# Ledger of designs, part 24: VH-VL binders against q96cp6r367to538

Target 1, 172 residues: q96cp6r367to538
Amino acid sequence: SGRLLINSVFHVGAERLQQMLFSDSPFLQGFLQQCKFTDVTLSPWSGDSKCHQRRVLTYTIPISNPLGPKSASVVETQTLFRRGPQAGGCVVDSEVLTQGIPYQDYFYTAHRYCILGLARNKARLRVSSEIRYRKQPWSLVKSLIEKNSWSGIEDYFHHLERELAKAEKLSL
Key: E = the ipSAE of ESMFold2; O = the ipSAE of OpenDDE; V2 = 0.75 times the mean of E and O plus 0.25 times the DockQ between their complexes.

## First folded at step 12 (VH-VL; framework fv_livmoniplimab)

Design w3 (at its last look DockQ between E and O 0.83; V2 from the best seeds 0.00; counts 0 for: pae E 6.4 > 2)
Fold by OpenDDE, look of step 12:
Structure w3 (fold): chain C 172 residues (1-172), chain A 123 residues (1-123), chain B 107 residues (1-107)
Amino acid sequence: as target 1 above (172 residues)
Amino acid sequence: QVQLVQPGAEVRKPGASVKVSCKASGYTFTSYYIDWVRQAPGQGLEWMGRINPSGGSTKYAQKFQGRVTMTADTSTSTVYVELSSLRSEDTAVYYCARGEYEYWYGSYTFDYWGQGTLVTVSS
Amino acid sequence: DIQMTQSPSSLSASVGDRVTITCQASQSISSWLAWYQQKPGQAPKILIYAASSLQSGVPSRFSGSGSGTSFTLTISSLEPEDAATYYCQQSYSTPYTFGQGTKVEIK
């Protein structure tokens, strides 16, 4: 079961919003630093077509769980589907694999970003997330995974939404 | 209009440090990277590093690691590059440039440049 | 690091001539390639980005092509003001690197 975490309109064009979120932009770098992400690496976008591309992110995140390590390594794979410069907007699917945490082999998290251009300087951002299981854990383990994962995911995207709102104000 | 303004020239002795400023105007300062590129007399262009004015995060070329420091002052929209332990080989024109990211086709380019600062290192 | 090699290092051509400059990358950089023009005593000026996209305000006689490892800058009809040194630049990965430059002179 997925959750809709962001559904907001920003006074930023779809293309610009896309660049802010999915390029090696100052906004993204600043945001990740605020999240205390370290050792961030971004591969360039690559693909067989202009409308379908893929990149890989690696980074270290702080872990607030009292059990286990205080940090974890993350590999995030992003796949971009764009309609084209004229249409404005895109869909980005993200798969996030976290290593070094309890039950890491059971699950990964997936996120879908949807950017829709509404006007020249206006776009809607929708972000939905889900926990995907590679194998079914017993009920207690599943509860732990869900509790820990959603807490982090929700905090991350709520923070993202706030920062986008700040950036929006600065651009006006 | 976008402008990047640098000082004209600096002279230093070997072993000294130099700090070059780049004042930006005409755009949202924190929305673009500033990169530094130097050019020795009669030579090509050499990328030194990049700074994010928003937060001050930096990436340096390995060649300059340990000797270069880039900083940003958002209150004055100014970026600085400091190079320490200067050598004669560091004699060059140092340019600041605004980095623009074009996502659609993949490109990070320098669309606006400062006029350059000539740094001369001589005994 | 990615090495960028330009050819030729220098050339001389007449006004109206078609001029071609090539840039070879040591590895594939997709379309993460830009071309710059630099005149003596001036900072470089961007001409082409993303391998083939013309920067705003740049004359249409300039064009870029290529992908992967091989790229070309073409001046369809050389003008006197085109006398300059041209550089390719990859932005595929840091450190960003430039070609050694091609000096274009007018006969």
Scores: ipSAE 0.023, ipTM 0.676, lowest interface PAE 4.9, mean pLDDT 91
Fold by ESMFold2, look of step 12:
Structure w3 (fold): chain C 172 residues (1-172), chain A 123 residues (1-123), chain B 107 residues (1-107)
Amino acid sequence: as target 1 above (172 residues)
Amino acid sequence: QVQLVQPGAEVRKPGASVKVSCKASGYTFTSYYIDWVRQAPGQGLEWMGRINPSGGSTKYAQKFQGRVTMTADTSTSTVYVELSSLRSEDTAVYYCARGEYEYWYGSYTFDYWGQGTLVTVSS
Amino acid sequence: DIQMTQSPSSLSASVGDRVTITCQASQSISSWLAWYQQKPGQAPKILIYAASSLQSGVPSRFSGSGSGTSFTLTISSLEPEDAATYYCQQSYSTPYTFGQGTKVEIK
């Protein structure tokens, strides 16, 4: 079920990589714009501890559908875990719920981002994803959900990896 | 090392426009937002908006929406703010500032400021 | 938008005094608050970010505290160079807003 989408080392420190991916950063805004996401909102990170926080993103994604709606609404809930100011890394778990697609009540996708600091200007990013079912679909529906979801997930994260690599080069 | 350089002063009549420059140096220009903050004489600070120098996307305070335009020229590492339909109450010092989200705490702060441009709107 | 109210609007104190300035937000802003110092004819300078974190190069006599709606800037022992106007700024939501300022004078 789960797949590893990114397992790469970047010549960017863990703190900067966290800021790029998990704040309202110039990098994140540019990336989402390239993905043609619209109506993007990000809530502030909140929680009682700076090492354990939550935020919500909402956005509209394009879909290719000549006979129906051309877009879908997304709510992405992210939960951040850090061990402390000096720990040099984080884990972010996200859950992505999409409205306006077939069988939307059957499933959602989940993603785990792991950032590990390797040196002052070097970090590893691992991203893994899975499809989680709320209702068990019959086999043809499940195959459709799996095919379309994995295609989208792979395109998204391969694009993210390419953009991180480009941003890394501009910092050298 | 980080420096934001602005012109010193501009004088305009009511109804005119003004365009103020802010030249950045000492850091990777496209990695930080540039925000504009103004201060009327003897008054406090008022945030006007920000620009992402990479790609030129902007966010403006609603009060200025429709009168303000921010642009960036990455070839010269320069940001511009233009305010149109000037009124006497637009007389202020206009600061550019470098903005950054702090990664641990999430707050957004201005760590380097230009020295400001005094825009005077008078007849 | 979120209003930031500072108290007092001005104060006068002697070198060596402990000075306390407060900032009240109209809504909770968690810890998304910064403090700036501004001297006449100069741009503001950041002192404190994230409510309590000291900016690099700022003297340790400056400290910040608070969360939610109530925040405090403290100068533990006032120095002559601390005569300035101090502003709080929230960054919880746009438009980012500043307090009206607190002018600190040396007696």
Scores: ipSAE 0.082, ipTM 0.680, lowest interface PAE 6.4, mean pLDDT 89
ESMFold2 (binder alone), look of step 12: mean pLDDT 93; pTM 0.947

Design w4 (at its last look DockQ between E and O 0.73; V2 from the best seeds 0.00; counts 0 for: pae E 5.6 > 2)
Fold by ESMFold2, look of step 12:
Structure w4 (fold): chain C 172 residues (1-172), chain A 123 residues (1-123), chain B 107 residues (1-107)
Amino acid sequence: as target 1 above (172 residues)
Amino acid sequence: QVQLVQPGAEVRKPGASVKVSCKASGYTFTSYYIDWVRQAPGQGLEWMGRINPSGGSTKYAQKFQGRVTMTADTSTSTVYVELSSLRSEDTAVYYCARGEYEWYYGSYTFDYWGQGTLVTVSS
Amino acid sequence: DIQMTQSPSSLSASVGDRVTITCQASQSISSYLAWYQQKPGQAPKILIYAASSLQSGVPSRFSGSGSGTSFTLTISSLEPEDAATYYCQQSYSTPYTFGQGTKVEIK
C-alpha cells in the first residue's frame, strides 16, 4: 500500500496552498523547472462540478540512461475532490504514467495530496504514494521497479516539501 | 496595499524600441505573475503576455512574439516590457497588472493594475 | 484564439434602471470569465471573477451569470458612478482575450 512522503504544517492558508500546487502558478512552474522537467503543459480543470474535477499535466523528465534516451514523457492525471469553496481543504489524487522507460506497461504511480485548513494562514499537507501494477513482473524486475520508483518519488516529494517551506518563509 | 507604478508617457519614432517599467510593492513580488495589457486610443484591451518574476519565464501572445521581451528584477521588484520595431499602430496605453489564479471558481484575473504608460509612436 | 463579443457596444440608461451586458465566447470557456469596469482616464478594475463571483469591495448591485459560451453582467440598480466602459475577459487559454467593451452612460 502507500507510503507517507509529506505530513507537514505550513503557515499559508489552505486556499493559497491549493493555488500553489494545483493551478498554473508561479510556484508550480518554478518547482517543475528545478526538477528539470521540460515541455510542461497543464490543462484547465474541468468536470461536472467544482467539487469534483480533473486535469492533465504532460511533461518530459530527465532519466539516468547512458545507453538510450536521456528523457521520458509523462502524463499525470489529477482528480480533485472538495466539499465546497468554504470547506478549508481538498484531496487531489494523481496518477503518473511514464513512457520510454523499462517495464512502462507494468506499473504506474499514484499519489494522494490532502490539504486541511487549520487556520486562516495555516494548513497541513499530507502526501502519500503507492506503486500500482497492471502486470505482475518477475520478482527481480519488481524489486528493480520498486527501488527506482521509490527513490524517484521520495526525491520529488522531499524536494517539494523544501520548496514549500522556502515559499512559506518568503510569504511571511 | 498592493501598488504597481509605471511612468506616465513615452514618445518614439517608428522603428525604435521602448522599454516600460512597472514597480510592484505591497506583496511578495515572486509569488504572482505580472501581465502586460495595452489599449489603443478609443479601443479595447489587448493582452500581450506575462512573466513569472522568480524564474523569468514568459509567455507572449503570438502576435507579439519576436518583438516583445519581458524581464523582471527581483532586487527592485520591477518588471519591464520592451517592444521593438515600433509602428504607429503600437500607440497605446500599456498597463501592467498582477495576475491571480482563482482555481476553485476557474479564473485567472488581473486584480491590481498600474495606471498605465502612454506610448506614442509618431513620425 | 478565443473571440469575445460583447453586446451592446453602448447604452444609455437612467439611474435606478437594471442594466444587462452580454458577452459571447467563440468556444466554451467553462466559467473562466471575468468582468472589468474602466472609467475615463483610469485603469480597469475587476468586478466579477469566475463568471459569477463578486470581487471584494465591489457593490452588490453588480452580478454575473453564465457558463460555457454565454455570459451576462447585470447592474441591478444603476448609479451615477457606474458610468464606465465594461469589458469581459476569458482566461480559459492564452492569449487571454477581452470583449470589445460596452460603454454605459447615464441619461
Scores: ipSAE 0.160, ipTM 0.711, lowest interface PAE 5.6, mean pLDDT 89
Fold by OpenDDE, look of step 12:
Structure w4 (fold): chain C 172 residues (1-172), chain A 123 residues (1-123), chain B 107 residues (1-107)
Amino acid sequence: as target 1 above (172 residues)
Amino acid sequence: QVQLVQPGAEVRKPGASVKVSCKASGYTFTSYYIDWVRQAPGQGLEWMGRINPSGGSTKYAQKFQGRVTMTADTSTSTVYVELSSLRSEDTAVYYCARGEYEWYYGSYTFDYWGQGTLVTVSS
Amino acid sequence: DIQMTQSPSSLSASVGDRVTITCQASQSISSYLAWYQQKPGQAPKILIYAASSLQSGVPSRFSGSGSGTSFTLTISSLEPEDAATYYCQQSYSTPYTFGQGTKVEIK
């Protein structure tokens, strides 16, 4: 049930790409603002291991479906798997819990970012997403969850890909 | 090479406002935060706030909330800090600095600094 | 806010001496700690980032160590040009805060 949403090469080094996506970078903040996310908070990365760390994002997103509120609170937990300091690239697993929406107790969304360095100033980004169910919904409810979730997820990551493509042109 | 250029000095009376500029060059202006740090004579360093030149979003230290305004002009690659309702205690050298997140640990540091602007507040 | 406390406030040492400056955080900041050098009339200059990583172009006699709440800047062999004030800075959370500084003088 997972989908591959991004599988692209950017003319940005793996380290820089990691910085852009997984720090409190100007790029990330600007991107989230473009997405109309509000009340964005980012915790620092922390953990017992230097190569395995966790952070939490909270934000408010606009909701476009006719059911429920016009906005929702989101808690996103990211787990970062770094490669060694001499090697660029990383894997980030993200779990996104949305609150205040219909059937919020049934599911959450999960994303995996994979950054792979190809050259000094070249890296591949792969992003895959899935909807994970905490309990099995009725068929009609599941269809609704899937429809609404994938619409938002696809728009988000397609937008991200476009913005990264713009950003790489500005890189030194 | 990365450069941040500030004016030399400003003199203001108490209650007035001062606006200090920081012209950036040698890098992609919108890809890095600019922070402002001030230093009173003979004292330590005090972080005032940060601005994202891309979009102009800001984060201020609570101490300066309501008195400080940071702005960015992408056409000239210049960041400004304006401090209003000046007091004698605001006399300090005001530095702009480029903020950078390093990729591995994600720490935020100031890798390049302007030469500083001395702002003197006196009656 | 996170308070950063440096020790000592000042010290005097001879050329060739080993110099140690400590920085204590009021709470754990993991490795989000940087060290800066400031000479009179100049802006600060970064020496160490992420607690122990040497900034490019900085002499190897400078080193940083520590994590959590306790950090140390070490100059293995003091040089005359090292006379300056040194500051630690946490980047764990805003507002970013600095230590009060340690003035290093050469005897």
Scores: ipSAE 0.669, ipTM 0.882, lowest interface PAE 0.9, mean pLDDT 94
ESMFold2 (binder alone), look of step 12: mean pLDDT 93; pTM 0.948

Design w5 (at its last look DockQ between E and O 0.50; V2 from the best seeds 0.00; counts 0 for: pae E 4.1 > 2, grease 20.4 > 18.9)
Fold by ESMFold2, look of step 12:
Structure w5 (fold): chain C 172 residues (1-172), chain A 123 residues (1-123), chain B 107 residues (1-107)
Amino acid sequence: as target 1 above (172 residues)
Amino acid sequence: QVQLVQPGAEVRKPGASVKVSCKASGYTFTSYYIDWVRQAPGQGLEWMGRINPYGGSTKYAQKFQGRVTMTADTSTSTVYVELSSLRSEDTAVYYCARGEYEYWYGSYTFDYWGQGTLVTVSS
Amino acid sequence: DIQMTQSPSSLSASVGDRVTITCQASQSISSYLAWYQQKPGQAPKILIYAASSLQSGVPSRFSGSGSGTSFTLTISSLEPEDAATYYCQQSYSTPYTFGQGTKVEIK
């Protein structure tokens, strides 16, 4: 449920793609640095099962607000689901809560990453996003929230897709 | 085919600095961390920190913060560690190691190591 | 910092013996533990990751177990080439720390 931001095949196996996106990998650190994220922390993955785990990321993002704070604090909670330890893929649901932005109590963003192994060195990544409301804003505020949020989400995931394509070439 | 090549030995006086190189080959340099681990003669292993050659960010053990600098030169696939204000207790073999998170379990391991550089600090 | 304590500090055993080395963490590290083997004059070599997973190319006589604060490396049937010092390492939080080592000698 939401907009599809990435639907691409990469010449990297599903296991490697999972490691790139969902560990404290060189790729993830480099990508977040390019986004100018600071104060980045990642908790270990934890849970009762190797097929159902959770981690928390915290970081500070830059904000393009000329009349207010230039940064905002983010808590991102990721929940990983695997079909089995031998499966070629996983699903990660992400919930992103941002503090220091207008109407922060009204909404958060949610993202679904789906990795499907196609071959030993080939996998598909799908990323879908949605804006989830905790409180219903009146229509003008809702339009503002959606315009700004989708602009940021699209920029983030299109940048991620480009960086994955660059890293894929270097890993072949 | 993965190799991490280091110089064999360095000798320094107390108070000096040393810069040890680690040349990587046989893999995509920017896809893996390089960590530095030292071992004093007859003693155990001590992690010093790591560098991400993809972008150049570093993380240092607090004990070394302010004394250690790690850099990477992607054009030569070489990582450097520099340790300043040397003391006799800094005498050790300094290893570079390739580090990677095992995604299945989240553990962080050192799968390939250089042969080590013996740094001797003596008057 | 998370302190890792190994026991015994050294042991001597015959070829074919079962050898057990224990590692204790000063706080829970879940399963974020690795075991390394180091022979004199050489760099360490990884044997076990994630407490119990065997690294590719390592003989099946090596196994690991445990979680939380207590971990064990087992060599089911000691071979002459297994004479070395063994280290555990936690990767739960930085700084990553190693046990003080266990020296294994052949009688």
Scores: ipSAE 0.317, ipTM 0.748, lowest interface PAE 4.1, mean pLDDT 89
Fold by OpenDDE, look of step 12:
Structure w5 (fold): chain C 172 residues (1-172), chain A 123 residues (1-123), chain B 107 residues (1-107)
Amino acid sequence: as target 1 above (172 residues)
Amino acid sequence: QVQLVQPGAEVRKPGASVKVSCKASGYTFTSYYIDWVRQAPGQGLEWMGRINPYGGSTKYAQKFQGRVTMTADTSTSTVYVELSSLRSEDTAVYYCARGEYEYWYGSYTFDYWGQGTLVTVSS
Amino acid sequence: DIQMTQSPSSLSASVGDRVTITCQASQSISSYLAWYQQKPGQAPKILIYAASSLQSGVPSRFSGSGSGTSFTLTISSLEPEDAATYYCQQSYSTPYTFGQGTKVEIK
């Protein structure tokens, strides 16, 4: 039930790409603003080792559903897996809990970022997403959740891919 | 090597505006914030604001809200700060500094500085 | 705004002396503190970030400690080139604020 949303090579090193996506970088901040995310907070990364870290993001997102609230609060937990300090790649798992939306207690979304270094200034980014259910919803409800969630998720990551493509050009 | 280059000095009359440039080189321009910090003669350091060269978003200190405008030109890797309605108290050395959030701890620091621009406001 | 208060405002010490500068925050800033060195006619230079992390290229005689509201910059053995004004800076929240500075002179 998962979808591969990004599978692209960028002319940016793996470490730099990681920094762009998973630090309080100008790119990330600019990107989130473009998405009209507000009240963005980023916790520091923490963990028992440099190879396994966790952080929490909170933000408010606009909701396009005319029948619901115009915005929703989001708590996103990210877990970072690194092979080593200089390995030039990482995996980040993201769990996104959205509050204030219909059927919020039924599901959350999960994303896996995979960064693989191909060369000094080249890295592949793979992003896959899935909807995870805490409860089994009625068929009609599930359909609604799926429709609304995937629409938002796909738009977000397609936008991210486009912006990364722009950013890499600026890095040249 | 990372460099931030500013003009040497500017002289303005009270009520006028001044625009100071900061040309960045030696690194990816849009990958770091640029902050402006000023220092009055014999005084300490005062943070004015920050600009994200990627998108041009800004954060200003409340003290300068309404009088300060920061802009970035990605084509020339140059950041500008404009201060309007100048007063004698605005006489200071104005520094641009490269800002970055430390990856793990999230602390924000200035690792490279311009040489500063002396702005003198006098009648 | 978070107020940063340094102590002392100035000091004079001899070469080889241990020098300690303190910085007090008006509220907890966790470890979001940096130390800068500024020599006359020059821009500030970062020494310490995240309260205790030594910036690359900075001599090991410089060290930072502290968390919460109280922080310390230590020069283990003062060198002539260390004559400068030192500033602490909090990055916990905007507006970022600096201490008033500590002028270190060599006897």
Scores: ipSAE 0.784, ipTM 0.909, lowest interface PAE 0.5, mean pLDDT 94
ESMFold2 (binder alone), look of step 12: mean pLDDT 93; pTM 0.948

Design w6 (at its last look DockQ between E and O 0.68; V2 from the best seeds 0.00; counts 0 for: pae E 6.9 > 2, grease 19.2 > 18.9)
Fold by ESMFold2, look of step 12:
Structure w6 (fold): chain C 172 residues (1-172), chain A 123 residues (1-123), chain B 107 residues (1-107)
Amino acid sequence: as target 1 above (172 residues)
Amino acid sequence: QVQLVQPGAEVRKPGASVKVSCKASGYTFTSYYIDWVRQAPGQGLEWMGRINPSGGSTKYAQKFQGRVTMTADTSTSTVYVELSSLRSEDTAVYYCARGEYEYWYGSYTFDYWGQGTLVTVSS
Amino acid sequence: DIQMTQSPSSLSASVGDRVTITCQASQSIYSYLAWYQQKPGQAPKILIYAASSLQSGVPSRFSGSGSGTSFTLTISSLEPEDAATYYCQQSYSTPYTFGQGTKVEIK
């Protein structure tokens, strides 16, 4: 079910890493453009406290669909958690709903980003993902959902890890 | 130290174009947005748009769509705003500003500003 | 577009006075509001971000409050160097918009 996709240390501080990943940053916009995402909209963060906030991203992704649309619409809801305003890191939980793919009503993907400050200019990023089912598909359909979803998730997060490594060199 | 340096003044006739530069220093140029804000004489501030220097993507206020172009040159750490089909109401001080996005507090603000370029449109 | 309306448009006060400037948004902008100070011949300078957070290096006599549609900048004890024009700015949605300004003069 769940997989660890990133467990890496970067030579940027926790606050900078959070800003790069979770604000409407130049890094994030550039990364999404490289992924060929289009129609990208990011809501501002909002919530009842600085330690518990939400935002919504919407975008269009390319898909490999030989007999239908070549793109799909995505709604991604991110929820940020911290214990306090001065905490050295955060957790962001993401839920990704995709429209225009086979069996879209059966599942969605969930991702957890954990950022932990290790030093002034050093932080660890962990990202884990899982596929969550709203309806239980029979075994052949489940295998197709799992294969295609994990391929996309792995490509996305491995690419993110590489781009973070590139960006940290430019900042140093 | 963060600095944004602009030319002091530009003069143009109606119907012409103007291109104003903004040279950034003291920070990683591609890590922050640059926004353009103008101020007509005796009036308030008006946001024109922003550019991501990494990749050159832009967002313009609808009022300026079709007349404004923003570009960035990473080799010189310089952004430009070009405004075409100038009219007398385009006479203003044009500021570049560095955008700071703080997701913890939910604000996008301008923490460093150029000193402004006075663009005068007159016959 | 989100309209930002400041009041008053100008005021005159004595050194030591408490000064209050208000800013009204045409729709909820939550806490996506900043306050700027601008002196003649200078670029604006940020004072307050996120409605109530004081920018580094800004004197503690400045404070901001409010959320949703109604916001206030307060100068608890006016100093001579505070004579300037003050602007609020929303950053909830583009185009980012500013209030029309409030000119503060020393009597």
Scores: ipSAE 0.064, ipTM 0.677, lowest interface PAE 6.9, mean pLDDT 88
Fold by OpenDDE, look of step 12:
Structure w6 (fold): chain C 172 residues (1-172), chain A 123 residues (1-123), chain B 107 residues (1-107)
Amino acid sequence: as target 1 above (172 residues)
Amino acid sequence: QVQLVQPGAEVRKPGASVKVSCKASGYTFTSYYIDWVRQAPGQGLEWMGRINPSGGSTKYAQKFQGRVTMTADTSTSTVYVELSSLRSEDTAVYYCARGEYEYWYGSYTFDYWGQGTLVTVSS
Amino acid sequence: DIQMTQSPSSLSASVGDRVTITCQASQSIYSYLAWYQQKPGQAPKILIYAASSLQSGVPSRFSGSGSGTSFTLTISSLEPEDAATYYCQQSYSTPYTFGQGTKVEIK
């Protein structure tokens, strides 16, 4: 039930790409602003190991559903798995809980980012997403959740991919 | 090479405003934050705020909220800090610095600094 | 706000001496700690980032250690050019805050 949303090579080193996506970088902040996310907060990465860290993002997103609220609060928890200080690659698992939307208690979305260094200034980014259900919804409800969630998720990551493509041109 | 260039000095009277520029070069301007840090004579370092040249979003220290405005001009790769309602206590060297997040642990540091601008507030 | 307290405020040491400067945070900042060197009339210069990582171009006689609330900058063998004021800085949360500074003088 998962979808591969990004599978692209960028002319940016793995370390830089990681920095762009998983710090409080100008790129990330700018990107979220473009997405019209508001009230964005990012906690520092923390954990018992440098190779296993966690952070929390909170933000407000616009909702396009005319029958629901115009915005929703989001809590996103990210877990970072670092390969090593010199390897540059990493995996980030993200769990996104959206509040204030219909059937919010039924599901959350999960994303896995994989950064793999290919060369000094080249890295592959893979992003896969899935909808995870806390409880089984009625078939019609599930369809609604799927429709609304995937449209937003796909738009988000397609936009991210485009912005990364723009950014890599600037770094050349 | 990365360079941040500031004007040498500014003199203002109490109640006036001062605007200090920081011209960046040698790197992708919109890819790094610019922070402002000031230092009163014989004193330590005080963080004032940060600006994202990409979009112009800012974060200010609470102490300066309402008096400080940071702006960025991407066409000239220049960041500005404006401080209003100046007081004698605002006399200090004002530094712009490039902020960078290191990828491994995610700490934020100032790897390049301007030479500083001495702002003197006197009646 | 996170308070950073440095010790000592000043010290005098001879060339070749081992110098240690400490920085205490009012709360845990993990490894979100940097050390800067500032010479008179100059802007600060970064020495150490992430508590223990040596900035490129910085002499190996400089080292950083610590995590959580207690941090140390060490100069293994003091050189005349090391006469300066040193500052720690936390980047765990805004506002970013600095220690009061430690002035190192050469005897």
Scores: ipSAE 0.869, ipTM 0.933, lowest interface PAE 0.6, mean pLDDT 94
ESMFold2 (binder alone), look of step 12: mean pLDDT 93; pTM 0.944

